Miniprotein binders against q96jn8r1131to1294. Designs and how they scored, part 32

Target 1, 164 residues: q96jn8r1131to1294
Amino acid sequence: TLEFLENHGKNILLSNGNRTATRVASYNQGIVVINQPLVPQLLVQVRIDFLNRQWTSSLVLGVITCAPERLNFPASACALKRAAWLLRGRGVFHNGLKICEKFGPNLDTCPEGTILGLRLDSSGGLHLHVNGVDQGVAVPDVPQPCHALVDLYGQCEQVTIVNP
Short names: E, the ipSAE of ESMFold2; O, the ipSAE of OpenDDE; V2, 0.75 times the mean of E and O plus 0.25 times the DockQ between their complexes.

## First folded at step 4 (miniprotein)

Design t37 (at its last look DockQ between E and O 0.81; V2 from the best seeds 0.00; counts 0 for: pae E 11.2 > 1.5, pTM E .793 < .8)
Fold by ESMFold2-Fast, scan of step 4:
Structure t37 (fold): chain B 164 residues (1-164), chain A 96 residues (1-96)
Amino acid sequence: as target 1 above (164 residues)
Amino acid sequence: DELERKIREIILRAMELVRKGELEEALELIVEAIRLAVENKDKELLVTAIWIIAYIARKLGDPELLEKVLELAEEAYELTKDPRIKKFIERLEKRL
């Protein structure tokens, strides 16, 4: 079964059998990682449970290609400049470099109840799914092994893993 | 600096072409980005550019291009010693 790893950002509290992550302080230190590698055909989905609209930016999601079990997480996913492909706002980033300007919906404006999914296709392309709809290939050719990551940044204070 | 900004713009444009399936045009742009990243000694931009050109070469599947891109990736590895580039080299070798 899919769970969030016990190794996470310091402002995170896990509950619901490690399937719900809540950021309990501030706007940052909210990185969580899925406990299984993201392999082709595995669809990892999280639901946005709670948004604090005093902040303007919201969650970031993507993949990281380093081992997450003992990783010392930075304050935000955008500071992971060594081994990360991230979706933030409408952009796609590789190690902090923007590689797509407009992809999918603006993640800063997704409402509570939105289900966001990550999946690798058979060619190693990373897909974003929004409420069950495949947005296409956000990142071609992700190196493996990789792990799905969610950064509960800014507005997004709670997410829950949802099964297909 | 201005050169770093130019390289970032070329990479973004190359990726736009990749997303449209215009791989030959993307290849031309990414070759220039690699040349400039080497000149500017920018390891991070070089790693990203090698990732992109390796992907393009594997998608096009031309053996001569694959061999040339493999040599380019090997040169980039010698310049940077970055283990991320070794992963790109392995995948190029498997495609050959």
Scores: ipSAE 0.505, ipTM 0.785, lowest interface PAE 1.9, mean pLDDT 88
Fold by ESMFold2, look of step 5:
Structure t37 (fold): chain B 164 residues (1-164), chain A 96 residues (1-96)
Amino acid sequence: as target 1 above (164 residues)
Amino acid sequence: DELERKIREIILRAMELVRKGELEEALELIVEAIRLAVENKDKELLVTAIWIIAYIARKLGDPELLEKVLELAEEAYELTKDPRIKKFIERLEKRL
C-alpha cells in the first residue's frame, strides 16, 4: 500500500492512514514523498483535493533518487539542485535546469479533482498521467531507485493518494 | 553565459522532438548539445544531454548508437568525475 512518508515538510499534516497530506500553514514547507520507490509497473497517483486560488503557483511533482527517510527537505522543491527531476507549472526541470517549456497541462491551473500520476517506463523514462491519460515522457532517464515527490506549494493545500 | 543559454535551447528543442517521437531529429540536436557542453565544460548540461541521448538510443534500439553514447558518457565522466555519469555508464554497460 502506498503512503506518504513520515519525513515530510514542516507544514504538512498526514491523515487518512498517511494517504492524505494537508499543508496547514503558509505557502511552503509542503514536500511529501511516497513511501515506495517507483518501479516500471507502478503508477503512483494523487488527487488534488483542495486549492487556495489566491496564490499564483501551485503544486510541484517529481522524483528524487536520494533515500528520503532522513533527508532534510528544503522549504520548496525548487530548491532541490541535485538528484531531482521536477514538473512545475508548464515546465520540466532537472536539478534546477529547465529541459521542457511546455509539458502536459499547466499544473498551476489544474482544478480540484485532477488526478496526477507518475510512472517509469522500461527505459527509465518518467511519464506523467493526467486523469488517466499518459502525457508522454517528461524525464528521459531516471535512475532507480527513485521516489515520487509532491510539493504542496502555493495553491495546493491537500492531496490524496488514489489507486489507478 | 551565451553558450550555456544556446545549449539549454538546443536541449529544450530536442526534448520537444522526443515527446513528438521524432527521435532521429532529436538525436542530431543532442549530439550538438553534447559537443557544446564539452567545449563549455558545463557539467550539469552535459549530464542532462547524456541522459537524453541514452534514452533516444534505447528507444531506437541501435547497438552502434548505444556504443557511441557509452563513449560520450565515458568522456563526460573523465571531464567531470560526476558520480551520476558513472552510475549512468554502469546502467548502459549492462544493456550492451
Scores: ipSAE 0.000, ipTM 0.315, lowest interface PAE 11.2, mean pLDDT 83
Fold by OpenDDE base, look of step 5:
Structure t37 (fold): chain B 164 residues (1-164), chain A 96 residues (1-96)
Amino acid sequence: as target 1 above (164 residues)
Amino acid sequence: DELERKIREIILRAMELVRKGELEEALELIVEAIRLAVENKDKELLVTAIWIIAYIARKLGDPELLEKVLELAEEAYELTKDPRIKKFIERLEKRL
């Protein structure tokens, strides 16, 4: 079963069998990682449960290729400088380097209830899904194994892993 | 850096083309990006470009192209000695 790892950001509280992550303080320190690595053609999805409009920006979604169990998480995903492919706003980032300016919908404006998915294709491309719709290849080739990462940042205060 | 900016722009355009399924044109752009990255000795952009070209090659299903990508990666590794490229080569070899 898919769960968030116990190794997570300092402001995260896990519940619902570690399938729900809630940021209970401030606007950052909200990184969580899904326990099982992504495998080709498997869609992993999270739902935005609650947004707090007092903050700006929203969740960051992506993958890491380092061992998540011992990772010392920074305050925000944007500070990850290695082994990280991230979607923030409409941008795609690799180790902090912006490699795409406009991709898919703006994650900063996704409303509550939005279901965001990640899927590796047979060629190693990382696809973003939004409410079940494939938005295309966000990252062309992701090393495996890799783990899905969610940064509950800014407005995003709660997400839940959901089945396709 | 002007050349770095140019390389980034090419990569961005290539990614757009990949998303649209226009793989042949994307391939041409990425080859150019690789050439310029080598010229500018930009390791980070070179690594990124190599990943993209490998993806395109696999999507196109062209074994000859995959071999060429491998050769390019090997040359890039010899130039940069970047362990990420080495790992990439190892991964690509498993797919050939």
Scores: ipSAE 0.028, ipTM 0.394, lowest interface PAE 3.3, mean pLDDT 88
ESMFold2 (binder alone), look of step 5: mean pLDDT 77; pTM 0.714

Design t38
Fold by ESMFold2-Fast, scan of step 4:
Structure t38 (fold): chain B 164 residues (1-164), chain A 96 residues (1-96)
Amino acid sequence: as target 1 above (164 residues)
Amino acid sequence: DELERKIREIILRAMELVRKGELEEALELIVEAIRLAVENKDKELLVTAIWIIAYIARKLGDPELLEKVLELAEEAYELTKDPRIKKFIEWLEKRL
């Protein structure tokens, strides 16, 4: 069963059998990682449970290719310099460098109840799914093993893992 | 840094070409980005550019180009001692 790892950002509280992550302070220090590596065709999904409109930017999600169990997370995922591919706003980033100007919907504007999914295809391409709809290949050729990461940044204060 | 901005723009354009399947044009742009990143001593841009050129080389199915990419990555690791480049080299070697 999919769960969030016990190693997470310091402002995170896990509940619901480690399937719900809540950011309990500030706007940052909210990185969580899924307990199993992505393997081809595994669809990892999270639902946005609670948005605090006090902040302007929101959730970031993507993958990291380093072992997450003892990783010291930075304040935000965008500061990761450890082989990270991230979707933020409407862009795709590798280690903080934008590698796609506009991909999928603007993540800063997804409402509560939105279900976001990550999946690897058989060629190692990373796909984003939004409410069940495949947005296409956000990142070609992700090195493996890789792990799904969610950064409860800014507006996004709670997410829950959703099974298909 | 105006040069850093230009390198970032080249990388973004190269990835746009990769997404469209224009791999030979993307390769030309990435080679230029690597040259400029080395000149500018920008290890962050170099890491990204090496990832992209390795992907292009494998998609083109050119083993000589892939071997040159591995040599380039090894040289970049010796110059920077950046552990991300070392991990990338290990990943590439397992695939060869």
Scores: ipSAE 0.349, ipTM 0.706, lowest interface PAE 3.0, mean pLDDT 85

Design t39
Fold by ESMFold2-Fast, scan of step 4:
Structure t39 (fold): chain B 164 residues (1-164), chain A 96 residues (1-96)
Amino acid sequence: as target 1 above (164 residues)
Amino acid sequence: DELERKIREIILRAMELVRKGELEEALELIVEAIRLAVENKDKELLVTAIWIIAYIARKLGDPELLEKVLELAEEAYELTKDPRIKEFIEQLEKRL
């Protein structure tokens, strides 16, 4: 079963059998990681449960290729100094470098109830799914092993893992 | 750093070409980005550029290109000692 790891950002509280992550303070320190490596064809999905309109930007999601169980998380996923491929706003980033200007919908404007998914295809391409619709290959050929990551940044204060 | 900004722009343009399937054109841009990243001693940009050129080489599948890119990645690993580059070397070796 898919769960969020007990190692997470300091502002996170896990509930619902570690399937719901809530950011309980501020706008940052909200990184969570899925407990199983993202293997080809595994679809990991989270639902946006609560948005705080006080903030302007919203969640970031993607993959990281270092072992997450004992990692010291920075204040935001964008500050990770490890091999990380992230989707933020409309962009795709590798280690803080933008590698695509516009991919899929703007994550800063997705409403409550949106289901966001990550999946590797058989060629190692990372796909974003939005409300069941495959947006295509955000990142070609992600190194393995990798782990799905969600940063409850800004507006996004709660997400829940949902099964297909 | 002006050179860093130029390298970032080249990498972004190369990725646009990769997404369009224009791999030979992307290859030319990434070779230049690698040269500039080495000149600028920018480890993070070099890691990204090596990832992209390794991907292009594996997709094109040309044995001569795979060997040349493997040599380039090995040189980048010696310069940086970055384990991320070691991962790309292993992926390239499997194609040969």
Scores: ipSAE 0.333, ipTM 0.705, lowest interface PAE 3.2, mean pLDDT 87

Design t4
Fold by ESMFold2-Fast, scan of step 4:
Structure t4 (fold): chain B 164 residues (1-164), chain A 96 residues (1-96)
Amino acid sequence: as target 1 above (164 residues)
Amino acid sequence: DELERKIREIILRAMELVMKGELEEALELIVEAIRLAVENKDKELLVTAIWIIAYIARKLGDPELLEKVLELAEEAYELTKDPRIKKFIEQLEKRL
């Protein structure tokens, strides 16, 4: 069963059997990581449960290729300079460097109820799924092992893991 | 930094070509990005550029290109000592 790891950003509270993550303070310190490596064929999905529109940017998601169980997380995922491929807004970022301008929908505008998914294809390509629709390959060659990461940044104050 | 901005723009354009399957064109751009990243002593841009060129080489599968990119990755490792580059070297060696 998929759960969020107990190692998470300091503003996170886990509930619902570690399947719901709530950011209880501020706009940052909201990184969570899925407990299992993202292996090919595994679709990891989270639903946006609550948005606070006082903030302008929102949820970031992607993968990290370092072991997450004892990682000291920065205040935001975008500050990760090692081993991170992230989707933020419409951009794709590798270790803080933008490598694609426009991919998929703008994550800063996804409404409550949106289901976002991450999946590796058989060639190591990272796919984003939005409400069940495969957006295509965001990153063509992700090193393995890797782990799915969600940053409850800005507007996004709660997500829940949902089964495919 | 003007040079950093230029390198970032080249990498972005190279990735657009990779995603379109225009691998030979992407290869030419990423080689230039690597040259500039070395000149600018920018470790993070160099790591990203090596990742991209290693992917292109493995996708094209040409043995001569794989050998050249392996050599380039080894040089980048000596400059940076970054363990991420060792992973790219391992992937390239498995294709040879």
Scores: ipSAE 0.000, ipTM 0.447, lowest interface PAE 10.9, mean pLDDT 86

Design t40 (at its last look DockQ between E and O 0.02; V2 from the best seeds 0.00; counts 0 for: pae E 3.2 > 1.5, placed apart)
Fold by ESMFold2, look of step 5:
Structure t40 (fold): chain B 164 residues (1-164), chain A 96 residues (1-96)
Amino acid sequence: as target 1 above (164 residues)
Amino acid sequence: DELERKIREIILRAMELVRKGELEEALELIVEAIRLAVENKDKELLVTAIWIIAYIARKLGDPELLEKVLELAEEAYELTKDPRIKYFIEQLEKRL
């Protein structure tokens, strides 16, 4: 079954059989990783459970190709400068460099209850799903193996892995 | 750094062309971005640009282009010794 990996940001508490991640302090240190790599048949989905509108920015989604079990996570996903492809706001980033300025919805405005999904297509393209609707290819070619990542940043205080 | 900002803008434009399927035009832009990034010794921009040009070369399926991309990537690796570039060279050599 899909779970969040025990190695995670220091402000995260895992619950619900490691399928729910809660950021319990501050606005950062909230990186979590799914416990198995993406494969073409796998759709990883998380639901936004709780938002705190005190903050202006919200969660980050993406993938890393570094093995996540012993990785030392930075305070935020945007500081991942090696082997990371991230969706933040409306932008797509590779190792912190913006490679697309407008893709899909603005993640900073997604409400509670939004279900966000990541999957690979047969060409290695990374797709974003929003409430079950494929938004298209965010990243055209991601090396495999890669691992799905969520950063419970700013507004985002809790997400839960949900089945398709 | 004004040159760094210019390189970032070229990379963004090249990726827009990639998304449109305009691979030949994207290739010309990303070659320029690589040359500028080498001149500026900007390893983070170079890693991204190499990833992009490797993708373009693989999609175009042109052996002569792949050889040129490999040469550029080897030069970038010698300049930076960055293991991320070595990783992409290995992928190119496997034609993945």
Scores: ipSAE 0.382, ipTM 0.752, lowest interface PAE 3.2, mean pLDDT 88
Fold by ESMFold2-Fast, scan of step 4:
Structure t40 (fold): chain B 164 residues (1-164), chain A 96 residues (1-96)
Amino acid sequence: as target 1 above (164 residues)
Amino acid sequence: DELERKIREIILRAMELVRKGELEEALELIVEAIRLAVENKDKELLVTAIWIIAYIARKLGDPELLEKVLELAEEAYELTKDPRIKYFIEQLEKRL
């Protein structure tokens, strides 16, 4: 079963059998990681449950290729300097380097109820799914093993893992 | 840093070409990015550029290119000692 790891950002509270993550303070320190490696064809989905319009930017999602169980998370996913491929706004980033200018919808504007999914294809390409619709390959050739990561940054204060 | 900004722009342009399927043009840009990253002693940009060139070489599938990129990745590993590069070396070896 898919769950968020107990190792997470310091502002996160897990509930609902570790399937719901809530950021309980500030705008940062909200990184969570899925417990199982993202293997080809596994679709990991989260639903945006609550947005706080006090903030401008919103959630970041992607993958990390280092072992997450004992990792000391930085304040935001964008501060990860190694082993991270992230989708933020409309951009795709590898360790802070932009590798795609515009991909999929703007994550800063996705409303409550949006279901965001990550999946690896058989060639190691990372796909973004939005409300069940495959947006295409955001990142080619992701190194294995990798884990799905969500940063409850800014507006996004709660997400829940959703079964396919 | 101006050289760092230039390398970042080259990598972004190379990825745009990869998304368009223009792999040979992307290869030329990534070779230049690697050269500049080595000159600038920028380990993180070098690792990123090795990831991209290894992907391009495996997609093109040309044995001579695969061997040349494998040698390049081995040199990058010797220079950086970064274990992420070992993963790319293994992927290239499997394709060869």
Scores: ipSAE 0.650, ipTM 0.850, lowest interface PAE 1.3, mean pLDDT 90
Fold by OpenDDE base, look of step 5:
Structure t40 (fold): chain B 164 residues (1-164), chain A 96 residues (1-96)
Amino acid sequence: as target 1 above (164 residues)
Amino acid sequence: DELERKIREIILRAMELVRKGELEEALELIVEAIRLAVENKDKELLVTAIWIIAYIARKLGDPELLEKVLELAEEAYELTKDPRIKYFIEQLEKRL
């Protein structure tokens, strides 16, 4: 069963069998990691449940290749400087450096109800799915094993893991 | 479930070893995880373990090991009928 790990950002409250993450304070400290490592043919999906428009920006989605159970999470995924490949807005970032300017839809403008998915292909390419549509390869060669990461940042205050 | 917890812990340890490049030791752990997953009929953990062992085998570049992994994957598929394992089998065959 896919769940968020108990090791998470300080402002996160887990519920629904650890399948729902809610940021209950401020705009940051909202990083969560999914328990199962990504493997080829596994589609991991989260639904944006609630957006708070008083903030700017929105969730960050990506993967980490370090051990998530022992990781001391920074206030935001943007502060991860190692072992991190992240999707933010329309950009793709590796260890805080933008490696792609325009990829897929703008995550900052995805409405509530949007289902975002991550999937590895056999070549190690990381795919983004949006409402069931494969947006293509965001990262061509991700080191493995890796875990899906969601940063409930800015507007994004709640997400839920959903099955394909 | 206690056995499930144990399997998860073994997989986590194996993954850490893989991150460190200690592939031989990781291999030993994953083989144990596979055995226990079969015993416990844990489909999801079995799929994960099969993927990891395949990854290790590819990294090691040992054709004999790859063949053994393929056999394990085939057995796992017969047990679970999981299409993900079938996919792994197909990918492994391309490397033999």
Scores: ipSAE 0.085, ipTM 0.559, lowest interface PAE 2.5, mean pLDDT 90
ESMFold2 (binder alone), look of step 5: mean pLDDT 78; pTM 0.719

Design t41 (at its last look DockQ between E and O 0.79; V2 from the best seeds 0.00; counts 0 for: pae E 4.3 > 1.5)
Fold by ESMFold2-Fast, scan of step 4:
Structure t41 (fold): chain B 164 residues (1-164), chain A 96 residues (1-96)
Amino acid sequence: as target 1 above (164 residues)
Amino acid sequence: DELERKIREIILRAMELVRKGELEEALELIVEAIRLAVENKDKELLVTAIWIIAYIARKLGDPELLEKVLELAEEAYELTKDPRIKWFIEQLEKRL
């Protein structure tokens, strides 16, 4: 069963059997990681439960290739260096370097109820799924092992892991 | 710095070509990005550029190119000592 790891950003509270993550303070310190490596064909999905439109930017998701169990998370996923492939807004980033300008929908404007998914294909390509629809390959050739990450940044204050 | 900004722009353009399947043109750009990253002693941009060129070489599948890119990745490992490059070397070796 997929769960969020007990190691997470300091503003996160886990509930619902570690399947719901809530950011209880500020706009940052909201990184969570799935408890299993993202292996090919595993579809990891989260639903956006609550948006606080006081903030302008929203959820970031992607993968990291470092071991997450005892990692000291930075204030935001964008501060991760050397180990992260992230989807933010419409961009795709590797360690802060933009590697795609417009990919999929703008994550800053996805409404409550949106289901966002991450999946590796058999060639190691990272796919984004939005409400069940495959958006294509965001990142080719992701190094293994890697771990799915969600940053409850800005507007996004709660997500829940959902099954396909 | 300005050279870092230029390298980042070349990498972004190379990735756009990769997404369009224009791998030969992407290869030419990423070779230039590697040269500039070495000149600028930018280890992070070098690692990213090696990741991209290793991917392109594996997709094209040409043995001569695979051997050349493997040599390049090994040189990049000696410059950076970054263990991420070992994974790219392993993936290239599997294609040979």
Scores: ipSAE 0.504, ipTM 0.791, lowest interface PAE 2.1, mean pLDDT 88
Fold by ESMFold2, look of step 5:
Order: sequence, then C-alpha cells, then structure tokens
Structure t41 (fold): chain B 164 residues (1-164), chain A 96 residues (1-96)
Amino acid sequence: as target 1 above (164 residues)
Amino acid sequence: DELERKIREIILRAMELVRKGELEEALELIVEAIRLAVENKDKELLVTAIWIIAYIARKLGDPELLEKVLELAEEAYELTKDPRIKWFIEQLEKRL
C-alpha cells in the first residue's frame, strides 16, 4: 500500500515493490518521499536496514506539504527551503531553520534495525516514534496534506517501509 | 548578520515557550521576531514566524486575534512578494 515515490534523489535505487530505498552512491542525493499523505492517527514507519558508520551523520526524517511531483530535490534535505519540517540529529527544522534544539533521540546514533515512525495527532501535531515508542510532538501544527520524507544521508544507506 | 542571529534566537525561544504552553509569552516574542524580520527583509525567517504566530492564535482561540494574524501575513506578503508566504496564507485560510 505505502511505497516510495519514483520521484526521488538521484542516488536512490528502489526495490521490494518500491518499499525499500537504497542509496547506491556517495553520501547524499538520497531523498525519498512516501506516496500517500499522512492520515491523522495512522502511523507510518520505516526500518533502518543498513548503516555505514564511516560517515559522521545519518538520515533525516520529516514531512513536506507541497505536491511531491513538483519538487526538484536538492542534494540533501537540509537544503529544502519550502514547506518542509525535518528532524535531523536531535534538532527540528522548518524550511532549514532550527526551531527546536533537543527533541527525541539523536537520529545520528540510531542503530540498524531501528524502526522510525511519523504520526499526525488529532491536533495536527507531528509525532516521532522510535521502535514503537512515542517520543512526543516534534512539530505542533503541520498543515495538511503532508507527505513523509526520508533523506538517506551519510550513514544511512537503506530503509524499508514497514507496517505497524 | 547580527539582526538575523537575533531573530533566530527569538524564534527558537518562542518555540520553547510554545512547547511549554506559555502561549502569551511566546506571542510577544513572535510579534517582535516578525517586526525584526520585516526590518531585515529576511523572507525565510518571516515565513517561519508567520507559521508560529498562526499556531499561537489558533490555540488561544481568539477569532479576532486570528483575523489580525491573517492581516499581518497578507501585509508580509505585500512587502516581500514571497510565494512561500502566499502559500502559507492559503493554508491558514483552509484551517478556518
């Protein structure tokens, strides 16, 4: 049901019915977007399948609110300056601007096998889940519709969409 | 520049207050951030500040305040002509 969109970063190869994304070159150009908008109260999850610890930072996770096929993806998600709310390391960013310094665990330290989830609550708050555990509201009021985004950056070389 | 750094710090502090539920204090900071972002012509910071003040207005539940927030966002669009601000105005109107 959920798949990564064919419009993705240049270094991404999709497999497993477009439910698995692999960054096959370099450390960047690894942005993928899930094909359906988030549905309030329904959890969307990805598993970190493969990490290469030679890099110093790892994946970015978040949402975008503009139409996914209208995006020209930059080399990395941190360069998204439009309609993006992103979790990176421990920070939360809106259009590249840090709006929270310390939220949830440090994404740069999540091991292989970690399952990361995004869920909109009834108030439009965006929640992060880590291995099924709700980390709280990362962004209090995300406009809808919005799409889940993963940037397979640095350490993160493969993720797979998994069902809750 | 110095003004840009000040605006970033105000926004970060205001969001901290929002997370704590101190909405009236956060509102005072965000209004200041918007004024400074207009002065500095910093379109990116203004977009974020408009999103934050719209959230605060909705949570306070004051229709008159929400109307003033929309007016402020429209004025910010007229000053900058930034399509990101126009997009946000449209999204804000959908929530009404």
Scores: ipSAE 0.271, ipTM 0.698, lowest interface PAE 4.3, mean pLDDT 87
Fold by OpenDDE base, look of step 5:
Structure t41 (fold): chain B 164 residues (1-164), chain A 96 residues (1-96)
Amino acid sequence: as target 1 above (164 residues)
Amino acid sequence: DELERKIREIILRAMELVRKGELEEALELIVEAIRLAVENKDKELLVTAIWIIAYIARKLGDPELLEKVLELAEEAYELTKDPRIKWFIEQLEKRL
């Protein structure tokens, strides 16, 4: 089953069989990684459960291709400088470098209840899904194996892994 | 750094072209980005550029181009000794 790894950001508390991640302090240190690597056609989804409006910005969503079990997580996903493809706001980033200015909806403005999904297609393209709707290929040719990563940043205070 | 900014802009434009399927034009831009990254000794930008050019080469499916990109990646690895580039090389070799 899909769940978040025990290796996570310092401000994260896992619950619900490690399917729910809650950031219990500050606005950062909220990175979590899903245990199973993405495989083609597998849709991995998380639901935004709670937003804390005292902060700005919101969750970062993406994948990493390094071993997540022993990764020393930085305070925020944007500080990942290797093996990372991330969606932040409307931008797409590779190892901290913006490679796309405008893609899909603005993740910073997604409301509570929004279900965000990641899926690899047969050619290695990483798709973003929003409430079940395929937004298209965010990143072409993502290396495998890779793991879905969620950074509970800023407003995003809780997410839960949900089934398609 | 003005040169770094320029490289970043080229990478962005190249990726836009990739999304549009305009791979030949994207290739030209990325080659330029790689050249500038080498000149500026920017390892991080070089890693990203090599990733992109590797994708373009594989997508185009031109064996001669694949060989050239592989050589370029190997040169970049020798210059930087970055294990990420080495990983990309290994992926390219699987296509040859």
Scores: ipSAE 0.523, ipTM 0.812, lowest interface PAE 0.9, mean pLDDT 92
ESMFold2 (binder alone), look of step 5: mean pLDDT 78; pTM 0.726

Design t42
Fold by ESMFold2-Fast, scan of step 4:
Structure t42 (fold): chain B 164 residues (1-164), chain A 96 residues (1-96)
Amino acid sequence: as target 1 above (164 residues)
Amino acid sequence: DELERKIREIILRAMELVRKGELEEALELIVEAIRLAVENKDKELLVTAIWIIAYIARKLGDPELLEKVLELAEEAYELTKDPRIKKLIEQLEKRL
């Protein structure tokens, strides 16, 4: 079964059998990682449960290729510079470098109830799914093994892993 | 840094072409980005550009291009000692 790892950002509280992540303070320190490597065709999905609209930016999704179990997480996923492919707002980033300006919907405006998914295709392309709709290849050729990451940043204070 | 900005713009443009399947045009841009990243001694931009050119070479499947990109990746690995580049070298070797 898919769960969030116990190694997470310091403002995170896990509940619901480690399937729900809540950021209990501030706007940052909210990185969580899925407990299993993202293998081809595995669709990992999270639902946005709660948005605090006093903040401007919202959650970040992506993958990391470093081992997550004992990783010392920075305050935000955007501070990961070496082994991260991230979707933030409408941008796609590789190690802090923007590699696409407009991909999929703006993650800063997705409402509560939105289901966001990550999946690798058979060629190693990373796909974003939004409410069941495949947005296409955000990142080609992701190295393996890789691990799905969610940063409960800004507006997004709670997410829950949901089955496909 | 003007040169850093230029390299970032070229990489962004090359990735737009990759997404559209215009791999030959993307290749031309990435070759220039690699040249500039080496000139500017920017390890992270170089690693990203090598990742992109390695992907393009494997997708195009041209053996001569694969050999040239392998040589380029080996030079970049000697310059950076970055394990991400070493992994790309392994993938390129398997395609040859």
Scores: ipSAE 0.140, ipTM 0.602, lowest interface PAE 6.1, mean pLDDT 86

